# Designs tried in a protein design chat: VHH binders against p46559. Part 23

Target 1, 369 residues: p46559
Amino acid sequence: MTAIEKFFTEKSPDSEQVLLKVIELGIDFLGGEWKNVDKSQVNVSRVHGGQSNHMFHVTSSTSATPYLLRIHRQPPSQVFTDTVNLAIFSERGLGPKLYGFFEGGRMEEFLPSKTFDVNDVLVPENSRKIGAIFPLYHSINVPVSKSRRCVHLMREWLNGYESLGGGDYEILPTTVNYSDHPKSVSIKDLNHEIDNFEKWSTEIFEHTLVFSHNDLASTNILELNSTKELVLIDWEFGTYNWRGFDLAMHLSETAIDYRVPFPPGIKMNGDLIDNPPNIQIFCEAYVEADKKLKNRSPSDPTAEVKALIQECQFFWPLTNLFWALSAMKHSLLKFENGVDLDVQARDRLAVYFHLKPRSQKIYEELSKK
Below, E stands for the ipSAE of ESMFold2; O stands for the ipSAE of OpenDDE; V2 stands for 0.75 times the mean of E and O plus 0.25 times the DockQ between their complexes.

## First folded at step 6 (VHH; framework vhh_7xy4_2)

Design p6 (at its last look DockQ between E and O 0.15; V2 from the best seeds 0.00; counts 0 for: pae E 9.1 > 2, placed apart)
Fold by OpenDDE, look of step 6:
Structure p6 (fold): chain B 369 residues (1-369), chain A 124 residues (1-124)
Amino acid sequence: as target 1 above (369 residues)
Amino acid sequence: QLQLVESGGGLVQPGGSLRLSCAASGFTFSDYYMAWVRQPHGKGLEYIATISDSGSYTYYSDSVKGRFTISRDNAKNTLYLQMNSLKPEDTAMYYCAKGSPTKLYSTGYRFDYKGQGTQVTVSS
């Protein structure tokens, strides 16, 4: 725990120490009217819903600019990446403004909003909105490695799993009812799966490389109260990747409910996996928005939408393999995060092998063109 | 340092009642879901009750539903479990558990820390 985290977690938000500290931060990073703010004029309230950080809404009875104070709980490396991404988006007007950052925390624009849940993202109109905003984010140029981070992470996690003594992994689905999977997979088998998808993706989708979110679950989507616009948050996994992977990541997550309060703490909906209800609307919105963004002439989007759906379907199993490997490694580390990581790993592997043949077929079809 | 200290356990007759308390420190208590879990001797951990950060939502396992009540006082950084109509099957070590964000899924509240526990024994 950092000193600043300790400071803000051990003291009451209405304590003199906290009030003075937030004034100090206001002066330091915002200046202006904060110079004249008295502690009696300041209100600090905890903001609920941020799992990864401590958040406080700082306001005053003066004209001083209110702000969101975020105290980090993440490892420094993640904080760095997240801060850089936020800074870039701030300058582009694609998220909350970043007022400042310091060791262990940052100051942001406070955006009154609703955080989406798994039900929100299944609303067709919301899916359309989400699809429509993706091109904006995918158009951003970020000065980071252009390597496909998803492949690197998968290999890293698998290596970690092996290093921790992991061996053959038995696949026994719990929340999904698929049977078209192997009984078990070896490390060698999993490496082969990674290799195949890397090969396929590189051959047919290399031209689709974009800066990607790579973790757009429902909880990473804010709906602004005032404008009803959507803002994507939590870019800790923000790196370059294949467009279809990023889109499929979001779509695949719409089929998963993590709100189960008891083990296994996860529930996958096979019906949504097999027949995602909003994939058409989502892709239509994406294509339309992308054309507009790129000043392309209006044309019949039918073929392009079909192609994008196919692209998403191709990457759908890979998103599950990605998180399965993560879960496998972390399970061996005995992480107690309220989710049965073995159940998650097994279910995701079941989904992977269920959908893999479709991806292979898509590759075969597109590689001939 | 994060601490969860359970108290209130003991020996009770079938049909009796106990109230467990958990004193939390070292973190912002009001920002997290909290839970009670129990472990019978020779068995695995069982989640029995969960409460949201604000206390607005409560969840119970079928095994304790209607008999146990989870509550919290955020001003006192304390979690409670009122246990009524206790049964021999309720005999276990009871733990207070802290919710935590999972990097893996950024969705929902999970639990990654528990206290030392308090023993509850229901016997005639």
Scores: ipSAE 0.013, ipTM 0.325, lowest interface PAE 8.1, mean pLDDT 89
Fold by ESMFold2, look of step 6:
Order: structure tokens, then C-alpha cells, then sequence
Structure p6 (fold): chain B 369 residues (1-369), chain A 124 residues (1-124)
């Protein structure tokens, strides 16, 4: 644990030492009115940062710029990637402003906003807005390796699961009602599944490579209170990847309800698992916005939308395998995020195997061309 | 001090109704998700209903869905549970719980509960 982490975890947010420290940080990184702020004018509120950060909202009764303070728990390499991604999008006005970073932490803009949930995403106007904003984010050049894809993170999780003593994984019991999956899967089986999807994706969709969020569940979408504009947050899983995975991740997460109490903290909505009501509107908005950004004249939009829907359907099961592997590893780490990770892993594996035949058929159809 | 005070329990016959209240103090009630949990004698806790900070979103366990209604009055710092069509299996101590988010901008929550609870007994 770093010295800065000890300071902010062992002291009360309203202690004189913390109040003086956040004024010092405000002066050092923001300047301006922070020089004139007295500790009696400062409020520091803890906010929950999950397992990755200790987080504090720092405000004052003056005109000094409020900020969000993140004190990291993560290894430096993982913090570096997330911070670089934030900085890139901040510079382009596409995310919270990055006010500064230092050993063990960073300061960023707090966005007064409404966080979307699944119901918000499924409102047709919101589906259009989200579909239209994706191409803008997909157009950003991020200075990271273009060879690292979602499958590489999946392999890291599977290797981690094995190194923590994991073996064959029993898929039953599930909360979903499917029977067209194996009863158990080995690590060898799961490596085979990853290898097949990487092969298929590379052969058919390599031209669709973009920097992707890879975790655009509804809770990573903010609607700004003042402008109603949308902002995407939490880029910790960002990689170059096939765009269809990024789009399918967003769409498939509409079937996942995290609003249920723990345990289990997760519920799969069977009606939405592979048939979200917003896929047509979402894909139409994506195609239109992507053409505008690339200054292309429209061709047959119906054919292009149909192709994009097929692209999303191809990647849909892979998004479930992605989170299943994460859940398998983090269950052995006893990671606590308000979700029963074995329930998540079992259900997502069942969904993966249920939907995989559709992806195989799409691969076979497109590989003939 | 954070304080949650449950009331409105009692003895009812099967098919009857009760309305539970939870008075909250010591925190900004309107900032937090709230829940009702219950504990039958000698058994574990069962989470039965959840409501968002604004009241816009609710969750119900399958055991109470369609029979119970969670609501809140943020002006009065009070959480409610309307319980209809009560069954003997609803007999339990009922507690309200304050949610804590698991992530800064998200709706994932851990739920705590405090106070003595209020007993609901459904018998003929």
C-alpha cells in the first residue's frame, strides 16, 4: 500500500490533515481560486471506487474548481492504461477533464449527471443517441498496441483462473433455461473456443478494427445534467478490437439486470438475451453517423444496417464468454463487486454455447466471399 | 448517527394487508437506494424489494412480486412497504436497508440494514 493510499484511507475525510492536503492538490494542479480557499470552506466526501480506487469528491463554498480525487489500488501498469485513455478522450472533449495525475492517484472533473440504466438505454431516442456517438469514439487514435484484442484479455483471465487452482468448470446450475450447452468445460475446451473466435474474427472482420470500450454497459454512459449530452466513462478495458464486439457488448448488456440485491446481484432477462428491441434503431444510427464522419455519400442504408446487425450477432456470444472468463477468475480471487460471480459465469457460459451456432453460420456464409 | 426505525408490523390473518414504514435519519436519504429485507425465525436474510434514490426504479423478489409495493417519500425521509395478500410464509422480522454504490457512477449497490426491525406474523 502506497503512502498516499495510507494517508487517505487512515484519516477521516473531514480531518484537518485531509482538508489541507486537498487544498494543496487544488493549488498545485488547478491553481486559481484554490490559493484563496480556507479549510473551513472545503468539503471532502468519500464515494465508492470499487476494488480499483478510493475516491473523493472535493468541493468548496468558493468558485474554486471542484474535482474528483482517485487514489489507486491497482498495479501501476493497469492504472497507466486507464489514465492514458482518459487523457486522450479528455483532450478531445469526449470525457471528464483530466486535471492531473501523480504517483498513486489522479484528479479529474466530476460530471453532474444521470447515469443510464437498462431502461434508459432502451428508450428509442436514447438508443439513437448512443448509436450515433459510437462512431465518434471509434474514430479516435489511441497510442496503444493494435494487436491486443478482447481475446488476449480473455486468455489472461483463463490463465489466471488456472494459476489460482481452477479446473473444469460446471455450467449447471443456471438461472437461464437452456440445455444446448455442455455440462462442464475444461480449460482446454475454453482455449479452443477463444482460438476459434479469434480465427473467425480475424479472417472476416479485421477491416473493422477500432479502439473499443469493450465494457459499454448502461452504467458507463452519463447524460450530463446541463446539456443532456452523453459521455462514455470507465475505459479500463479499452483495446483496439473488432467494432462488432464493442457494439454487441453494449446491446447484450441490455439483457443483464444488475439492479437486483446481492445475493445474487445479477439477473438475466431471457426476453432480451439475443433479441434486444433497440438493435434496429441503434444500428441505423451507427451507420448514419459513421457515414457522416467519413464523409461518404449514402449507399443502400438498409443493406448496410442489415450487415451491421449481422456483425453484432456474430460477436454476441463472444461478449458472454468474455465476462464468463472474467467472473471465473475473479470468483477465485473472492473479488467483491455486489455480484455472485459464479452465477454470472454459469449463466453466461450457457448463453455462449446457445448462441455460438449462429456465429458459426455467419462465419461460414461470409467466408465464402 | 445513522438510524433506520421500522414500524407497522403486527399480527394479520392470511390474505390480509400491512403497510410498513422506515424512518431514516443521520444521512441524506434522497441520495441512496433503499431496500426491504426479511428474516424468518432461525433462517437467513431474504432481500425482497429495492427502490432507487429517486424512486424511478424498483426490484421485487419472485416471492413477493405482484403482492408487495415498495415506495419512498424523500421529503419525509421515509421508506414504505405495502404488503397485500399476505401468506404464512411472509412471517418474518422486516428490516429496511440503506444501499451503498459499488462504483462511483453506477447503480450497483451493497445493502446494509440497522435497527430492531418490525415483526410481521401471518397466522390464522
Amino acid sequence: as target 1 above (369 residues)
Amino acid sequence: QLQLVESGGGLVQPGGSLRLSCAASGFTFSDYYMAWVRQPHGKGLEYIATISDSGSYTYYSDSVKGRFTISRDNAKNTLYLQMNSLKPEDTAMYYCAKGSPTKLYSTGYRFDYKGQGTQVTVSS
Scores: ipSAE 0.011, ipTM 0.366, lowest interface PAE 9.1, mean pLDDT 85
ESMFold2 (binder alone), look of step 6: mean pLDDT 82; pTM 0.836

## First folded at step 8 (VHH; framework vhh_7xy4_2)

Design q1 (at its last look DockQ between E and O 0.23; V2 from the best seeds 0.00; counts 0 for: pae E 9.5 > 2, placed apart)
Fold by OpenDDE, look of step 8:
Structure q1 (fold): chain B 369 residues (1-369), chain A 124 residues (1-124)
Amino acid sequence: as target 1 above (369 residues)
Amino acid sequence: QLQLVESGGGLVQPGGSLRLSCAASGFTFSDYYMAWVRQPHGKGLEYIATISDSGSYTYYSDSVKGRFTISRDNAKNTLYLQMNSLKPEDTAMYYCAKGSPYRFDSTGYRFDYKGQGTQVTVSS
């Protein structure tokens, strides 16, 4: 735990120390408007969000600009990536403004908004909106490595798992009822799975490389109160990736409910996995928005939509493998995030092996063309 | 404003039964998982039962499994906990808790609100 994290997590938000600190930050990064703010005029409230951040909404009864204070608890590499991405989006008006960053934290524009949950993203109209917004983000040129960080992360997590003493992993699904998976998988087996998907993806989808969010769960989507526009947040996994992976990541998350206030803290819906209700409308919206963005002539989108759906289906299991590997490693580290990481890992692996044959079939079909 | 109001607690002998109720208001009850948590005197919070938004899924801690039943009536915005075969170890303040919509809550808790609680005391 960093010093600043300790400071903001051990002290009450209404403590004098915290109030003075946020005034200091306001002065340092937002300027003179905070110089005349008294601690009695300041309100600091905890904002709940993702696992990698402590967030506070800082307001005053003055005209001083309110801001969101984010204190990091994620690895430095992710902080770096997230900050860079946020900075770029800030300048382009695609997210909250970045007011400043410092060691262990940053200050952002607070956007009055609703954070989506799993029910929100399943609403057809919202799915359409989300699909329609993706092309804009996918069109961004970000000056970061064009390598597939997701593949690297999977390998890193698997290596980490092994280094921590992890061995063969037994697959016992808890929240899903799939049975078409191996009883257990070895590290070697998992490496082989990564290798195969990397190969397949590179061969048939390399031309789809775009800057990707790679973690668009419902809680990473804000609906602005004023305009009802959607804003994507939490770009800590933002990197270039196959378009289908990014889209499938979101779609796959729509089938997962994290609102379980009890272990295992997660529930996957097999029906939504097998028959995602909004994949059609999502992909239609994407294709339409993409054409518009690129000033393409109007044409029948049917074939393109079908192809995109297939692309999403191809990558769907890989998104589960991705997070399964993460969960495997972090479970050994006793990482506490309200989710039973072993349950998550096992269930995601079950989903992976359940869907893998479809992906393989898609590869075989497309590789012949 | 969001409210959870627990009721039904009291003093009961070992082997006895109680039924707790939780009246929910201020949010769309049917959209959220709900849970019962308890806190014995001098101890931390313990998760004991969870129920999905529709009621189709339930979860129990090992300590109460087979003895307690969580249920809900979404039409009445009410959560229930049927407690049978009560033991002295079940003595605690019992809270109704609303599931959090956020994944990976850094606090370790997966609820974002709980009621004032109802005391359950099991004693001979």
Scores: ipSAE 0.066, ipTM 0.566, lowest interface PAE 2.5, mean pLDDT 90
Fold by ESMFold2, look of step 8:
Structure q1 (fold): chain B 369 residues (1-369), chain A 124 residues (1-124)
Amino acid sequence: as target 1 above (369 residues)
Amino acid sequence: QLQLVESGGGLVQPGGSLRLSCAASGFTFSDYYMAWVRQPHGKGLEYIATISDSGSYTYYSDSVKGRFTISRDNAKNTLYLQMNSLKPEDTAMYYCAKGSPYRFDSTGYRFDYKGQGTQVTVSS
């Protein structure tokens, strides 16, 4: 753990040392507006935004620009791509302004906004708005490799799980009511599942590569107080990927409620797992917004929407396997975040195997064209 | 300055009732999810109840469901926990926790808390 991380986690946000430090950062990166701020005028409050960062909202009773302070929990080498993604979207007006970064952290705009919850994303009008914003981000040319996909990170997590001493994984007990999954899976079995989906996805969907968010749970959607426009945040998993994975990730996360008290701190809503509400209007909004942005030639919009729904259904189980592998590794690291990571891994593996046959059928149908 | 002040703890007999309160100040209380978390002596934290910013959604751990009721009064900036049918295993330090509805990631950090907590002891 870095010195700066120890400083901000071991000291109270109210302490003189923290107050003076955030004034220094304000001066260093935001300039003269912070030079006349006294520690008695400063407020620092902890904002919990994830396991990758410690976050603090820094304000003053003056006109000095408030900021969100992120202190990284990851080593600097893992932070590089995440910082590049933030800078790219900040310069394009598609996220918070980046005020500065330094070894171990960064400063960014705090957006006065409402964060969506799982009920907000189920409202039909919100589903339309969300579906329409994906093409805005999918259209961005990001100067990173197009060969790294979600499966690359999945392999890294599975290798990490093995290197930490992980072996065969018992899927039971689960909180979901499926029985069409194995009782346990080996690391070899899981590598086989990753390899098969990579083969299927590359053969059928290579033409759908876009820069993707890959983690669009409701909590990464902000509705700006002033304009009611939606802004996507927390691009730490951003990379080129098949667009269907990005859309399916959002849709599958609408079935998951993280507000449940620990233990387990997570609940999969069985009624929503196979039947995401509003998938039709979500995909209609995507297709219409994409046509508008690209000034595309005439096409059959009903057929395009049907095909996009099929893409989402194909990638849906892969989104569950993705997070299951993350949870398996981080459970061995004793990662404490208010979620029972083994409950998450077991439930998501059960869902993966339940939905996989549909993805296989879609692959078989499309591969015969 | 953000403040969360828990109160209402004490000694009760098994089967008794207790009402915990949490007075909030220094932030817009009605914008945040709130929770009650407990820590039995020598053990880790257990999240027991959660309530949405409007109060329209509540969630309970299985160990307290049907016995405990979380509620809030946004006009008074106060969070409550009504605890009925108390058992010896409910003995713990109870903390009020403020949610962070503006930013979460996929790994689910949801709450922080401030204050010293209030002790609940259930014993004959």
Scores: ipSAE 0.006, ipTM 0.377, lowest interface PAE 9.5, mean pLDDT 83
ESMFold2 (binder alone), look of step 8: mean pLDDT 82; pTM 0.834

Design q2 (at its last look DockQ between E and O 0.35; V2 from the best seeds 0.00; counts 0 for: pae E 9.6 > 2)
Fold by ESMFold2, look of step 8:
Structure q2 (fold): chain B 369 residues (1-369), chain A 124 residues (1-124)
Amino acid sequence: as target 1 above (369 residues)
Amino acid sequence: QLQLVESGGGLVQPGGSLRLSCAASGFTFSDYYMAWVRQPHGKGLEYIATISDSGSYTYYSDSVKGRFTISRDNAKNTLYLQMNSLKPEDTAMYYCAKGSPYRLPSTGYRFDYKGQGTQVTVSS
């Protein structure tokens, strides 16, 4: 652990040392409004809802600007990406303000808000709002590589799994009830699956390349208390990618319930695995907002929505393979995130193979055009 | 106001039985997974049993599997733990816990609330 992480984890948030430290940070990054704050006027509250960071809400009984303090637990490379992406969205008014960063942490705007859960994203009005906001984020030009798609990280995880001594992976037992998958898969088989999907995606969907969130689970969506507008947070997986992956990730995560106590800390909702009730209204909202943003006149809105639904269906199994590979590697690292990672890997592999034939059919149909 | 109130603890001889109850209020009980956790004096929390919102899924730690049974009555907003064949090492404070909406909980328990507990003591 870094010195700053030790400081904030080994001391109580109420301790004099912590109170003085957060005043120092306030002065250093937010300026003179914090200079007149006494430690008796300061409150430091631990914020729950993230395992990549230790998070603290820092306030005072004065008018000094409150802030969210993040002390990183992530590898340096993920910290850099997340901070750069936050800074880009902050500058455009599409995320919390970035007040400052330092080795081991950062300070950002605290947004008075409600964090969505899985039930919130399925409310039709909310699903419409989420669908409508995606094109705005997808329109941003970010000066980073366009070749590091979701498949690059998938390969890194699979290579990491192998280097940690992983071999053939047994898919059974699962909590989902499918039989149209192999009993086990080799590393070579999984590399082939990645290569094949990359080939299909590049041939058919390269024109859909946008800067993508790639992890829009419900807990990464804030509804602002004052305006009820939505803000997307936690861009640590942000890359250029096929938009259909980004949309399918959001939709497929509605079938995953992380509210279950550990162990196992995860439950697949069988009713939603490939049948989310919100896909129609979500895709309608996306198409309408994208047309408005690009100043396009309507051509055939029904056909465009049908095509977007097909895009999402194509990428759906890839989102499950993505997290399966992550879970396989991190299970060998004994990573703790409140989820039984082997349960997640096995279930997601079963879902991947169950849905893959639909994606292959979509590829075959579209490649004729 | 969200509350979890445990009861049914006490002193029992080795081999005996107890039934713990947890009365829940201030939230829609039937929407959440529930759990029993225990803490022996001066030691950390041990996660011992979990039950799904409908009651159709249960999980037990190896230390209690076959001896303890978790159950719930959603009409009465009550969680239960039937404890049979009790051993001295089962002596602990027992808590019921409500599931959490957090995807990646900071504690690794995925709970946003637990009660004040009920003491179980297994001794001759």
Scores: ipSAE 0.006, ipTM 0.294, lowest interface PAE 9.6, mean pLDDT 84
Fold by OpenDDE, look of step 8:
Structure q2 (fold): chain B 369 residues (1-369), chain A 124 residues (1-124)
Amino acid sequence: as target 1 above (369 residues)
Amino acid sequence: QLQLVESGGGLVQPGGSLRLSCAASGFTFSDYYMAWVRQPHGKGLEYIATISDSGSYTYYSDSVKGRFTISRDNAKNTLYLQMNSLKPEDTAMYYCAKGSPYRLPSTGYRFDYKGQGTQVTVSS
């Protein structure tokens, strides 16, 4: 825990120390009216959201610009990526403005909004909206490595797992009822899975590389109160990836409920996994928006939508493998985020192996063309 | 006013059984996940069992799996914990806990209310 994290987490938001600190930050990064703000005029409220940081809404009874204070909890590498991405999006008007960043935290524009939950993202109209905004983000040129970071991360996590003493991993699903998975997987087995998907993806979907969010869970979607527009946040995993991976990541998350207040803190819905209700609408919206964005002539989108659905289906298991590996490693580190990481890992692996044959079939089909 | 009242605790010999009850009032019981948590003397709180709002889903910690059964009667606004094959290690204050309806994934495990607790002592 960083000093600043400790400072903001151990002290009450209404403590004099916190109030003075946020004034200091306001002065340093926003200046202006913050110079005249007294601690008695300041309100600091905890904002709940995001797994990887602490957030505070800082306001005053003056004309000073309110701001969102984010204190990081994630690793420095992720902070860096997230901050860079936020800066770019800020400049482009695709997210909250970045007011400033410092060691261990940053100041952002506070956007009055509703954070989506798992129910929100399952609403067909919302799914359509989400699908429609993706092309805009995917069209952004970000000056970061164009490498498939997801593959790298999977391997890194697996290696980390091994280094921490992890061995064969028993797959015992808790919240899903799949049985078409191996009882256990070795590190070698998992490496082979990564290798195969990397191969398949590279061969048939390399042309689809786009700047991706790679973690678009429901809680990373804000609906602005004023305009009802959606804003994507938490770009700590923002990197270039296969389009289908990014889309599938979101879709796969729609089947996962993290609102379980007690262990295991997670519940997957097999029905939503097997028959995602909004995949058609989502992909239709994507294709339509993409065409508009690229000034393409109107045409029958049927074939494109079908292809995109297939693409999402192909990557769906990989998204689960991705997070399973993360969960495996972090479980050994006793990382606490309100989710039983072993349960998550096991369930995601079960989902992975359940869906993998479909992906393989898709590869085989597309590789022959 | 929200209330959770635990009962059924007591002294039992190793291998014995107890059934805890938690009477809930002041909220719509059937809308919330419920849990049993316990606190051994000098130790922190431990989540031991979770049950979904409808009762269709249950989860147990490894420490109690196979021995304890969590259940609920939504018509009676009551949560239960059947404890079998009790061990000295199960000695603790047991609390009924109400899940927060507004829990976000990032906030960790949260209950917004727990009862006064009932003492369970397993000793020969």
Scores: ipSAE 0.207, ipTM 0.675, lowest interface PAE 1.6, mean pLDDT 91
ESMFold2 (binder alone), look of step 8: mean pLDDT 83; pTM 0.851

